# Miniprotein binders against p81326: the designs that were tried, part 1

No score or structure here was measured in a lab: all are predicted.

Target 1, 226 residues: p81326; the task's number for its first letter is 1
Amino acid sequence: MLHFGGFIMEINHISKILEKEREEYIRNKVEEYLKQGFSKDDAVNKANQSWRTYIGHRIQDVIYNLLKKFLKDSGLKVTTDKALNNRNLPEELDKVKRLIAINYGEYLFLPDADVIVYKVENNDIKIIAIISVKNSFRERRFETTYWKLKLKESPVTSHIKVFLATPDKDNEISYKCPNGKPKKMRIILEYELDGIYFLKEDFEETEKAKHFGKIVEDIIEISKKL
Below, numbering starts at 1 at the first letter of every chain, in headers, positions and changes, except where a header shows other numbers.
F, E and O are the ipSAE of ESMFold2-Fast, ESMFold2 and OpenDDE, as the mean of both directions, binder to target and target to binder. V2 is 0.75 times the mean of E and O plus 0.25 times the DockQ between their complexes.
[cut] stands for letters that were removed.
Atom coordinates printed by the task and the answers are left out, and those that the model quotes come from them; centres of patches stay.

## First folded at step 1 (miniprotein)

Design t1 (at its last look DockQ between E and O 0.18; V2 from the best seeds 0.00; counts 0 for: pae E 12.5 > 1.5, pTM E .479 < .8, other shape alone 3.769 > 2.5, placed apart)
Fold by OpenDDE base, look of step 1:
Structure t1 (fold): chain B 226 residues (1-226), chain A 82 residues (1-82)
Amino acid sequence: as target 1 above (226 residues)
Amino acid sequence: SEEDLKRLKELIELAREFLEYAKKLGDPEAIKLAKQFLEILKELLEEALKRGVSPEEIVKQAEELAKEIDELLKELRKAESG
């Protein structure tokens, strides 16, 4: 518990630290794209897009490994949608995959699930939560909400909690009504999702909007009710 | 501050746990995470040292922690290569 507390304090700086690599990364990618024959403007745009993807994955990896570590003692397991994107899955993961799948008639598709938390009891799999990790909300602002709503439509998946974890670097959803103006995205995300967890200190805390440090406890509590 | 130092020590211990976990399981992801944590810690230590607000004793402790971090980073690099 003490170790988690220390980590929680430092996780607030993770985005800042990772961003230090940005300039070098962008420079290298621009050079790469220029060599491929792209214009300067296109190279810069592509480099920036590449960075967004790269940094997003890094944050996701940190969160995944953190949850994996801190949930282990509670007997909870974690995986990712990427790990499930395999033709040959172990039985356990195959069950997990099936239990989070969304029905589109002739097809089953997986929601975006950066982290999936589940437990195994008596050889039965129970999905506890899906955590979406978002570094920024420039694109696909309500994607996580869409998946939550889709999961809610089925009795098989309706119990699955959907959480958003974000540093919200640009303060897009940190406050509900800054300067008296409602932030539509914050209000909707908080309403539709089961929780928003911030990897920062400067945000408006509510029952559903918490610091990321609370996510482990919340997941464990949910797991006990299933 | 002493509190900052305590936090850093806690983070170092966490990193060590991840390192041991990574070594035991050969988990590249755990190694990667530990490395990231150590990098964060190193930066925090450097920032703390720059602020100069710390008593000589804290500076010494920070330097010792920095050495520990460097050692752990070396271990992580070895683990990544093995």
Scores: ipSAE 0.015, ipTM 0.404, lowest interface PAE 6.8, mean pLDDT 82
Fold by ESMFold2, look of step 1:
Structure t1 (fold): chain B 226 residues (1-226), chain A 82 residues (1-82)
Amino acid sequence: as target 1 above (226 residues)
Amino acid sequence: SEEDLKRLKELIELAREFLEYAKKLGDPEAIKLAKQFLEILKELLEEALKRGVSPEEIVKQAEELAKEIDELLKELRKAESG
């Protein structure tokens, strides 16, 4: 049987491989955007945004497929925000969508959730967890915390675990007190979220901040309580 | 050139471990991801070889690994189309 720990190693490696080739990717994308008529400054900005989107989507796809594979035998199902935004939703996914929706008075919006884990028992659906995949914390750094707080406001959604998965290549949240000073972003994320799962080896491990390889076991354990 | 040798050694180690993992995948949806990852690894190996990396034993290991990746990609395409 496949060992989850071996797959974690591959995820860390694909991110590192892509980082080594970032400059070539950006150079080629700048040339493409210049051909489309953009200024050099705009082409560089667009190329960097393209890289962040590309690597983020690849990591998200890997996480989705991994969780789907390793949670299948535990009766747990996995979907994505992309799948929930399709025009013609199957009844099951339509129920998942409604069970994570947040009420803003006249409006009903989905939280920004990259991967959603749920279970189905006799047409009853229980949402277990939402995983946010963040490659960088440059903008919208506390977006995941905002959605956790909104989900906590209602007894219907307050049980939903909100996890963050990240390679954190720039060490933005890897340590609580680097250089003797508290890192506000790490402290707040760890306090508010149900867990942070690192796609790398070098970080400060705590009860909530752990190696990504622990996420499958944690989700299965939580599902047994619901 | 020392940086190129270091990168090639790291790439060889990474590609070997993922190749072994990919051979054990049985999930059809995981096969799609494995193909994309293997294609990226093969391209990176070939690019590193073009940069004139030494020594010859390491180049030989990288070439053998690229061939193994090609063989697995053919098997994965056959399983997907099958």
Scores: ipSAE 0.000, ipTM 0.196, lowest interface PAE 12.5, mean pLDDT 75
ESMFold2 (binder alone), look of step 1: mean pLDDT 72; pTM 0.642

## First folded at step 2 (miniprotein)

Design t2 (at its last look DockQ between E and O 0.08; V2 from the best seeds 0.00; counts 0 for: pae O 13.6 > 1.5, pTM O .531 < .8, other shape alone 8.824 > 2.5, unsure alone 58.908 < 70, placed apart)
Fold by OpenDDE base, look of step 2:
Structure t2 (fold): chain B 226 residues (1-226), chain A 107 residues (1-107)
Amino acid sequence: as target 1 above (226 residues)
Amino acid sequence: SEERLKELAELIELAIERLEYAKKLGDPEAIKLAAEFLEILAELLERALKRGVSPEEIVKRAEELLKLARELLEALKKGLDPEEVIKKLAEAIEKALEELEKLRKES
């Protein structure tokens, strides 16, 4: 329990710390893209896009490492979609990859699965949860929801919990009805997903919207029911 | 300048917290997280130093922190016990924080 408290406080500041790198990162990337022959406007847009990707990966890595650590004692394993993008996967990861694949008729595609939590019992793999990590919701606001809905369509994947983890730095989904005005994105994401976990303190808590510190407990509980 | 000092103070505070956490846990993942924050802090301090906006004492402390942060990161990368380096870095961070707090109160 004590280990969780210090951890929770640190997580709350991840976004704020990382965002301080933004201005210089953007400047450097703009210069890089200008040297590549892009226009100023294109360079700025590309730099901003690069930043979103960069910071997203960093937050994802933090979350991955934390989940991997805190779930280890429970016998749960953690991987990422990136780790699954290999020609030669270990048998275990190849099975994980197949168990999260979405059927599109002639094709199987993977959902966006920033973090994948699974267990191995008697050489059988059970996928427990997929965690999508989003720093901001400027682009593809309902992408995670789409993947959740697609996973529900198959009996193979319908049991997989889909969680969103976010610092929500721009306060886009932290509250349902700030000033009496419904936040469409918060309402829809909370409705469609199995949970939203905030890497911050300032949010409206609900049964599905919790602090990130609760995610480990929730995943362990889900794993016991599978 | 005042806003930048506040920003640096917050970063230093966060770095201290992470170092303390890492020390308490002896946890490789906690240490890794602390290292990432120290890297960010080091970069921000380096930028602050280049801008010449900080008082001489803050500049000196920032340079010390930057050096120690790099040492810690290298120790961690090598899988060495960072305890001594972390201790030294924590002491330096605390001193830097105290100086920043003084400046914030005088501003």
Scores: ipSAE 0.000, ipTM 0.217, lowest interface PAE 13.6, mean pLDDT 79
Fold by ESMFold2, look of step 2:
Structure t2 (fold): chain B 226 residues (1-226), chain A 107 residues (1-107)
Amino acid sequence: as target 1 above (226 residues)
Amino acid sequence: SEERLKELAELIELAIERLEYAKKLGDPEAIKLAAEFLEILAELLERALKRGVSPEEIVKRAEELLKLARELLEALKKGLDPEEVIKKLAEAIEKALEELEKLRKES
């Protein structure tokens, strides 16, 4: 089995590497939206929103592939929200989808779960963890905590660990305030979530806030308790 | 340093396997994602080369992997058949891993 920690030094630069694409991406998207008839101001706003979605998906795909590779030998399987939204789901993935679903009366909704870790034992599926991937916290700061709270409302889903994986590009939760106190967003995220895993070199480490390289070991240990 | 190069090489091989499978199924979104994953790994490898102090032979193997990964990305952008580049990349990965194993035994 490969040592996951040996790669972490390089992945801590993923957000900086991807930011090199921003200028060209925005320019191309603005041109595309102008051709669709949007005003200059609207095209710029749409292009910036598109960029945030794009860079998040790139980081999510990297995380998915790393987890899939490094959890495989422990009998753990990994899927994504995109895979679960395909029209023709295999029975295994359809069951994963149903096991994550949140009940809103007569309607069932999927949480915003970017990457899902599960195992199969004796033809039964157990959801281990959901990982939310965020490059920054400009919008929807507490979406992940909302879904954790909803999952805690049912005995069927209350065991599911909810993690945040982030480069924290704008340093919104990485460091304490100048007065030595943790930032409010960091306090709430760390309290409500089961863990925060940083894809960067420097941040305030705690028992719940760790380098991304620790996530594989943590998930494996959690799976042994289920 | 050497362990990082080993993991990157093996992850590039995984990306190639994703690409080959997606091509055979004709899934253009999966092809795009595999190519984008490979791009990120190639950029990480370039960064490792610039930061690390490694034996010259290991640096040469890593530069070969980076060159071939970028050649693969260019073939995909142009809609060309990437099979020859994939074959060369797979051979380079195998050779790089073999040389890393030998270096580990000697020191």
Scores: ipSAE 0.219, ipTM 0.620, lowest interface PAE 4.9, mean pLDDT 80
ESMFold2 (binder alone), look of step 2: mean pLDDT 59; pTM 0.414

## First folded at step 3 (miniprotein)

Design t3 (at its last look DockQ between E and O 0.05; V2 from the best seeds 0.00; counts 0 for: pae E 14.1 > 1.5, pTM E .491 < .8, placed apart)
Fold by ESMFold2, look of step 3:
Structure t3 (fold): chain B 226 residues (1-226), chain A 98 residues (1-98)
Amino acid sequence: as target 1 above (226 residues)
Amino acid sequence: SEERLELLRELIELAIERLEEARKKGDPEAIERAKEFLEILARLLERAGLSPEEAIKRLEEALKLIEEALKKGDPELLKEALEILEKALEELKKLEEK
């Protein structure tokens, strides 16, 4: 693996580092919304929503670039849902898009995925994994599991691994039974997904719930079986 | 490499913003948090190969100045560190134009 010193452990902390910026970000956004004429309560709500979008995009960008870098020498390529929705796709990406499309009768839709890992062998493309990056579980909590279930419905896509990457800063899914009672969201996500990768140190580690630094090794191992 | 340079530029811009805020506050704890962020950023960039050698050198020079500011208890010494970070940002913008 291409792990140098404590680098992988440092990436497990990137969300915590970015969270240190939250208070200042919120303060500045509240001031901005107040200047636009929103009430105090509306400004705070909008600022919090803005932060959730901002931090999610920043974490996604870091994950994308690190995976692209560390998977390159294993012959694995990485793209994003944003790239696949570009109006003018290169042929390779158009093939990736078609290989993950889901049939809804008269319509074809792409699963919502932040990062897609694939390989190219003799001009044939094999989709390895889809990674969903979630900073919060307030809305669309089970969207990732829905897409895994849809991908399993076809033999063409049933091999595709579906992973969740998350800092889970509020401990919404960090433990199966945090007070002796099962946490429904953690139990369902772990059961249905192929893996959950935490961008932090404090969580209940299992065969499917791991430190994010393990994801490169896991993806490479999976790609060898396909 | 364009995506790598864009990520590096965004991270350096964030580091500059945090260090400037720490300087304005003059709070040793804010300076320490800015230092911790910059240290992790430098390590991330070095190990991931996300930055040119010159940008990494500039980040290390800025860290030395931040340490000196902490030892002397003088947040105004951070002005030189900010100038070095701005140079690193300018270098990355020039690489992106190519």
Scores: ipSAE 0.000, ipTM 0.185, lowest interface PAE 14.1, mean pLDDT 76
Fold by OpenDDE base, look of step 3:
Structure t3 (fold): chain B 226 residues (1-226), chain A 98 residues (1-98)
Amino acid sequence: as target 1 above (226 residues)
Amino acid sequence: SEERLELLRELIELAIERLEEARKKGDPEAIERAKEFLEILARLLERAGLSPEEAIKRLEEALKLIEEALKKGDPELLKEALEILEKALEELKKLEEK
């Protein structure tokens, strides 16, 4: 609990700090889209969409850097799907890419893998976990679940843990049954995924739903069993 | 780019606050956590493409002092590291004003 526990408060604040950029970002993007000839309403809508993409990437980058740092001492390595989108990959990353690929018959495709944690032992690569990072669940609510199910279909990838990391800004999945009404998305995600990690304090904790501060310990423990 | 600098500035401010708290408490684990956080911030600064080269350099210098302070148990080195971090923060603020 101790190592990542000290950053729990910092992690909670990261989402809030990033959200401060929103007003300026939206203003600038609206102006840009107006100059491109869009209507005011269209410009605002496009700016909001752009913001969601932008903030998602920023949160992903923070999480990537945190995991990379805190897993380093355990000998675990971290990469991203973006890093794997290269024609000329180092041998190690080329192997990682192949070990997370999903078979669609004539084609192999990569799952959405914002962060990939793996270990190298005796020149063999073992994929430990894929972390999907989502700021909000407005779009593609069960995309991570889809990838988890697809990874389970192959003996090559069935061992890979799939985690969701989210600040859940809109409290879409923070509680299972707020006001006595089941939150379908929380229940399904918690059931299908290996874990949900919250970058916030205000959530219903369960065996699978934890604070993001516990993800490092959980990954290290999983890595020892592989 | 300016927004990203502001974010990084706020994160550095948070790191400074945590380091000061750790120093006051004499908690070496808290100091180590603060160090790790600063290392993450340094990496974020590098990726920002914002040429806060001087700010990054100062962050790295502060990190070295924190490391030395942890090894020696020297609270004066932590104080010096905090001063360097404050200077790094000032440099970031100057970049935002441009």
Scores: ipSAE 0.008, ipTM 0.294, lowest interface PAE 9.2, mean pLDDT 82
ESMFold2 (binder alone), look of step 3: mean pLDDT 78; pTM 0.741

## First folded at step 4 (miniprotein)

Design t4 (at its last look DockQ between E and O 0.74; V2 from the best seeds 0.00; counts 0 for: pae E 3.2 > 1.5, pTM O .778 < .8)
Fold by ESMFold2, look of step 4:
Structure t4 (fold): chain B 226 residues (1-226), chain A 102 residues (1-102)
Amino acid sequence: as target 1 above (226 residues)
Amino acid sequence: SEELKKRFLKEIREILEILAELLEEARKKGDPEAIEYAKLRLEDVAENLEKAGLSPEEAIKRLEEALKLIEEALKKGDPELLKEALEILEKALEELKKLEEK
């Protein structure tokens, strides 16, 4: 049902197609902002930001749909942070939201988790993993590690695996020590997170840094231990 | 086991070395995001050392002293307090290296 090579090709292919469409998207978006009265420079900046959001959401949608499809027969369910931010949550999703929330004393906050994998056994919910999708590590570099450290603070959330999925098109974290100089962000992310999953072929593979095509197998194995 | 203890201490030392580099860069350039991460990571290191039950009480004390200075640096917006925190962190690193030897 799941062919490793076909899964890899699908993910890599989609990322390449979306990148090829970038120029057309940017042109159209700049035109829209200019019609709204923004200056040329402001319209370009807004269009680039719009693209980063768009490509991130598209990759998240693909990841969600693939995980939902290929985890179904293993008794695992998948949801998203968008679904959990719905004002009128079904009871099951409300429980998921409460199980990943971070306690700040009297306040309850949700981690920045794009995709959440969980299981239901005897009407009980167990969160298996969260996956954060990041396209760049120039801004909000420590967001995912922050939430991993917060989840570790409580024994009720410390079992939750935190994964990063990234195309890493600028090679910011693809290699640990290129040219003999350590890349601090790659080292930190690999130390802190339970896995880094690349949406491309060109990266340094380690026991934690893998092609995204391995994530289904890894999640299933983790779920058997819970 | 003895091998597991050595691996644990080596991992702690290695991450502390990375944190020292991050804090030095943050002191020079101003980088509150990196300082906050370093604070959270140091808190976890201190907790793990205490939980492991090894006898690194002096190293834990130095980490807690460095954490106080890091928090002050964030509160006051004064990265020069990181200079003193880095000096204390270096002493903690030497103490952990001695434990690795033994």
Scores: ipSAE 0.361, ipTM 0.733, lowest interface PAE 3.2, mean pLDDT 82
Fold by OpenDDE base, look of step 4:
Structure t4 (fold): chain B 226 residues (1-226), chain A 102 residues (1-102)
Amino acid sequence: as target 1 above (226 residues)
Amino acid sequence: SEELKKRFLKEIREILEILAELLEEARKKGDPEAIEYAKLRLEDVAENLEKAGLSPEEAIKRLEEALKLIEEALKKGDPELLKEALEILEKALEELKKLEEK
């Protein structure tokens, strides 16, 4: 219980914790880019872009590690799209890769799958869920929705749950109708996805929009139905 | 049942309205991702209409035309094609509304 409480607190403040590192990170990157011969303005822009990427990866890593830890006892396995980006995969991961692939006719492509949860039963692999991790929705706002719809098109992948995990630091999707005005992005994401999990407390909870602390239970429940 | 059909049509119409607004905003802002999403969702809606046997032939035809224009707009980067697609989509919405009222 104590570990869960501390865990929830850390999750709720993940964006704030990471933001404390920003100033130092930016300073160091600006210096690096200046040494590479970039102008001051270019160096700052590049540093800011690098920071966005860095934070995204950090949040993803945290979520991955948490899911891996908390799903271990349930017998569920966790991987990432990055781990699947290899020509020589173990048999298990090669099967995972094939089972999440989207058909584009002559080509198969993988969806953006920051975290993939699957189970192995009698040497058969079942994909349970894909978790997309987003820190902000300034860019590629409908990327996760796109992949959900693409996965839904095939009977091979239609059962895969697609979840969004976000701290939503800018409150872009935390509320459906703030001040009586509908937030289209929240409404659309909640409608199209199987769930949204917030790494924060200040959000409008619904059947599909939950605190990240619920994701493990939800995934385990889904896994039992597969 | 007729009631289920009406409910379904209403839901589809509401989705299409949201997509139309999204496309308009995407057109104004130059958001290709939103356009791609809208396209994909429109395709899904069109398929669902066909599968449901609701086949408002005219509405589906208009959706297909709109989809074609959106696709061309994405390929060519032509915002005017998006505008035309929106106009066609609005006509499709009107047809669906008429069906809902019957």
Scores: ipSAE 0.130, ipTM 0.564, lowest interface PAE 1.9, mean pLDDT 86
ESMFold2 (binder alone), look of step 4: mean pLDDT 79; pTM 0.752

## First folded at step 5 (miniprotein)

Design t5 (at its last look DockQ between E and O 0.01; V2 from the best seeds 0.00; counts 0 for: pae E 17.7 > 1.5, pTM E .401 < .8, unsure alone 65.845 < 70, SAP 73.011 > 70, placed apart)
Fold by OpenDDE base, look of step 5:
Structure t5 (fold): chain B 226 residues (1-226), chain A 105 residues (1-105)
Amino acid sequence: as target 1 above (226 residues)
Amino acid sequence: SPELAKRFLELLREIIELAIKRLEKAREKGDPEQIKLAKEFLEILAELLERAGLSPEEAIKRLEEALKLIEEALKKGDPELLKEALEIFEKALEELKKLEEELKE
């Protein structure tokens, strides 16, 4: 059985290829911001921030599309938090939205959910997993962990698996104890989340830290137990 | 910009090359599951290319044609159609290469 993992391993290449666009993207954005009257330093900073957002969305889109296609045959459905922000939601998506909502007393808020995997059985919706996609951990390092913990607090959402998918471009969480020094972020993320899936080959594999190629299989397995 | 176009073409080339390799492997193994996976992967790639907006229209068209043939081949269990699809990808790649060369001149 050529593991589902083989094709998904090519996502590593996609990420690398997308990163090749960075220099040109930055250059163009710097020029744009300079024309808008920003200083050179401000233009560079804004361009870099723009790139982070841009590349993050692209990777997220790739992951979304991959999961959507590869989970289709299993009867699983995929959506995004962005799709749920619509005022006029189909009944199915409205239910999905409600089933991932976190209670803050007088208010309900949605967790950051780049990708949401769910199934529909007998008109009942079961949320299976939320996948957070992060290209780098420069900002909001433990945001996904926060949402996982919040989801655990309710019997309505406690079963929802929370996964992190990342190329870990800066090698921030690829290893637990490089050179004998514990990487706090890796250890905490691995402990608190249900899984970390790497869009790269160079990482320390554990029970929870796997190559992204395993995510589809893992999700399907989880779905069978729900 | 010409530079952006060049980078995009390089990306397309790499993607198509990967797609071809995967399709070839799937064909060689005669594994219907691998063929299915290859199809799905190619569909994703096609969608990404469409969204990029900078892709040569002709390359996209050929990719779509190849995808259609893959679908038909899968439905019919016809390995010859898969071969034809591969040929379309190869032609698309060749066109991209030509375009790349034109941009270098």
Scores: ipSAE 0.012, ipTM 0.311, lowest interface PAE 8.3, mean pLDDT 80
Fold by ESMFold2, look of step 5:
Formats: sequence, C-alpha cells, structure tokens
Structure t5 (fold): chain B 226 residues (1-226), chain A 105 residues (1-105)
Amino acid sequence: as target 1 above (226 residues)
Amino acid sequence: SPELAKRFLELLREIIELAIKRLEKAREKGDPEQIKLAKEFLEILAELLERAGLSPEEAIKRLEEALKLIEEALKKGDPELLKEALEIFEKALEELKKLEEELKE
C-alpha cells in the first residue's frame, strides 16, 4: 500500500531515529565489556565502536530490504557482500561473486560492496550496480572511490555503477562549497562515483547527488541499457 | 590506465595528508582518540596499497614502519613516537609525488 516515495520520506529520518537508541545501547555495551574485564575507558571506546558498526549495519539492512522489495517487479535481484562470503554459494550467487571480482595479477579479490544489484536474462547474469553504505566519513573516506577506480580498470567490470548511500549526519559531504569553502571530499566523491544518494533532506542536489528516493528509478533506467 | 593511476595517487595523497593532520593534533593535545583515528586511516591506506599493487615497495615498508610506531604510541602514550611517524609519512608523500611525476612521462 505504501508506495516507494512514502517509505523514503521515513528513511530520511532513520539516522535520527537510531540516534535515540544510542545512549541505552552504549550503556548496555559498556556494562558488557566491563564484565569481560576491560577498563572503563576501554569499555567506553569499544562501546562507541560497537555503536558505529551497529548503526551502519542497521542502515544497510534497511537499504537492502527496500531495494529488494522495490526492484523485484523490474526483474532485478539484490544481494549483499555478506551473502557472497558464504562458503557454499548457490550457483547464481557464485557467478555474481566472480563477476565483481577485482584482478590483482595473480590474485582475485572482492570489492567491499555492501549491496549488489544484478539481473538475470536468458541465463546471463549482469551486474548493474554496487551500493556502498556509509554512516559517517570519519574512517575510510575514499574506500568507495578506490573500488570504483579498480572496477573501471577491467572491461569486464567497467560498466558497473558504484553508488554511495549516506545520511551524512555530520554534513561532511552535503555541500560542495559551504560558506564559500570547497569541500574536497564531496567534490572528489561526486566526481569519481556514479552517484551519491542522501538519506536526508538538507543537502546540495546535483545531477549525481540526489535524494535516496531516486535510486530505484536510476537503477531501473541503467538496467534497461545493459 | 594512466588517468586512473593519477587519480588513485591523488586519493592516497589525501589520505596521507589527513593522517598527518590527525597525528599532529594528537601530539599537540595528547588525545588518544586522534591517534586511534590516524591508525585506522593508515590501515585503510595499507590495504589499498596491498590490493592495488600500484605503489613502490619501499613506500609500503615505510607505511608499515609508521603503523608500528603509532601502535606503540597508543600503548605507551608516547607522543615522541608520533614525531617519528610523521617524518616517515612526509617522506612517503614525497615518494608518491615523484611517482606521480613519472606517470607524466
């Protein structure tokens, strides 16, 4: 009943909703780490890192389920890097894994992709897009751009679109030139990636920097060209 | 793909510059959290260099030495080890600039 647009208006608040749970989560995790014998300072640091991992996984799960639901009617399928790291993969997922592998000469590695969109046509699997989900840019700021660069090096993977999805709660990349000061990270990410999709309302919208609600239409349009 | 290699080197330079700024702030204020953040940036850089195979072997060795110094600084709370790590990073940055100029040729 609820259309994609209505769901997206709620998802633009997901970071704020999850932040309401932060204090109780951290309190519980600190108590857990203290029971394991960590000092109070170590327990607090570990609890904060646990929260960052938790909220990131939580947002990723919402995005995965949303894309799976709203892309299904277009014949598009969705999986995750977690699913691809299972040892006993179904043949379909094993082929998806091989189609996104990065060649380092004698070695093949998987990019750190959070969500992968692909289609199956006439027993052929085509990778459409990889979505990287980042809650903050305090760590590994340019990991997503590195993977895009590596994917572009091979004719087999050069067509794969690489998107970044983020609430950007700290406004690290929401604007190109806030107060007239260029934000190098926003400029580089927008230049190198195929798109940035914000899970919030207040940001500088451009041809590549869009509301998250546009991602389904964009993926469907791209899939028709492949 | 020389264009992609140049953009990759620019990305590495940015990561190194950010790590240097965080280490200097940590040394100036004695903030263990900033040391931990700098270590995390360097771990990402090391992973990128290992997976990419684009940087010279000597730069990788220098970055591994700097990571060891940062880890010891975290353990002992000794900001003088950060000074040595900063010097190593500045030399690595200089070597990356030389590699970027070689790609022009």
Scores: ipSAE 0.000, ipTM 0.154, lowest interface PAE 17.7, mean pLDDT 74
ESMFold2 (binder alone), look of step 5: mean pLDDT 66; pTM 0.533

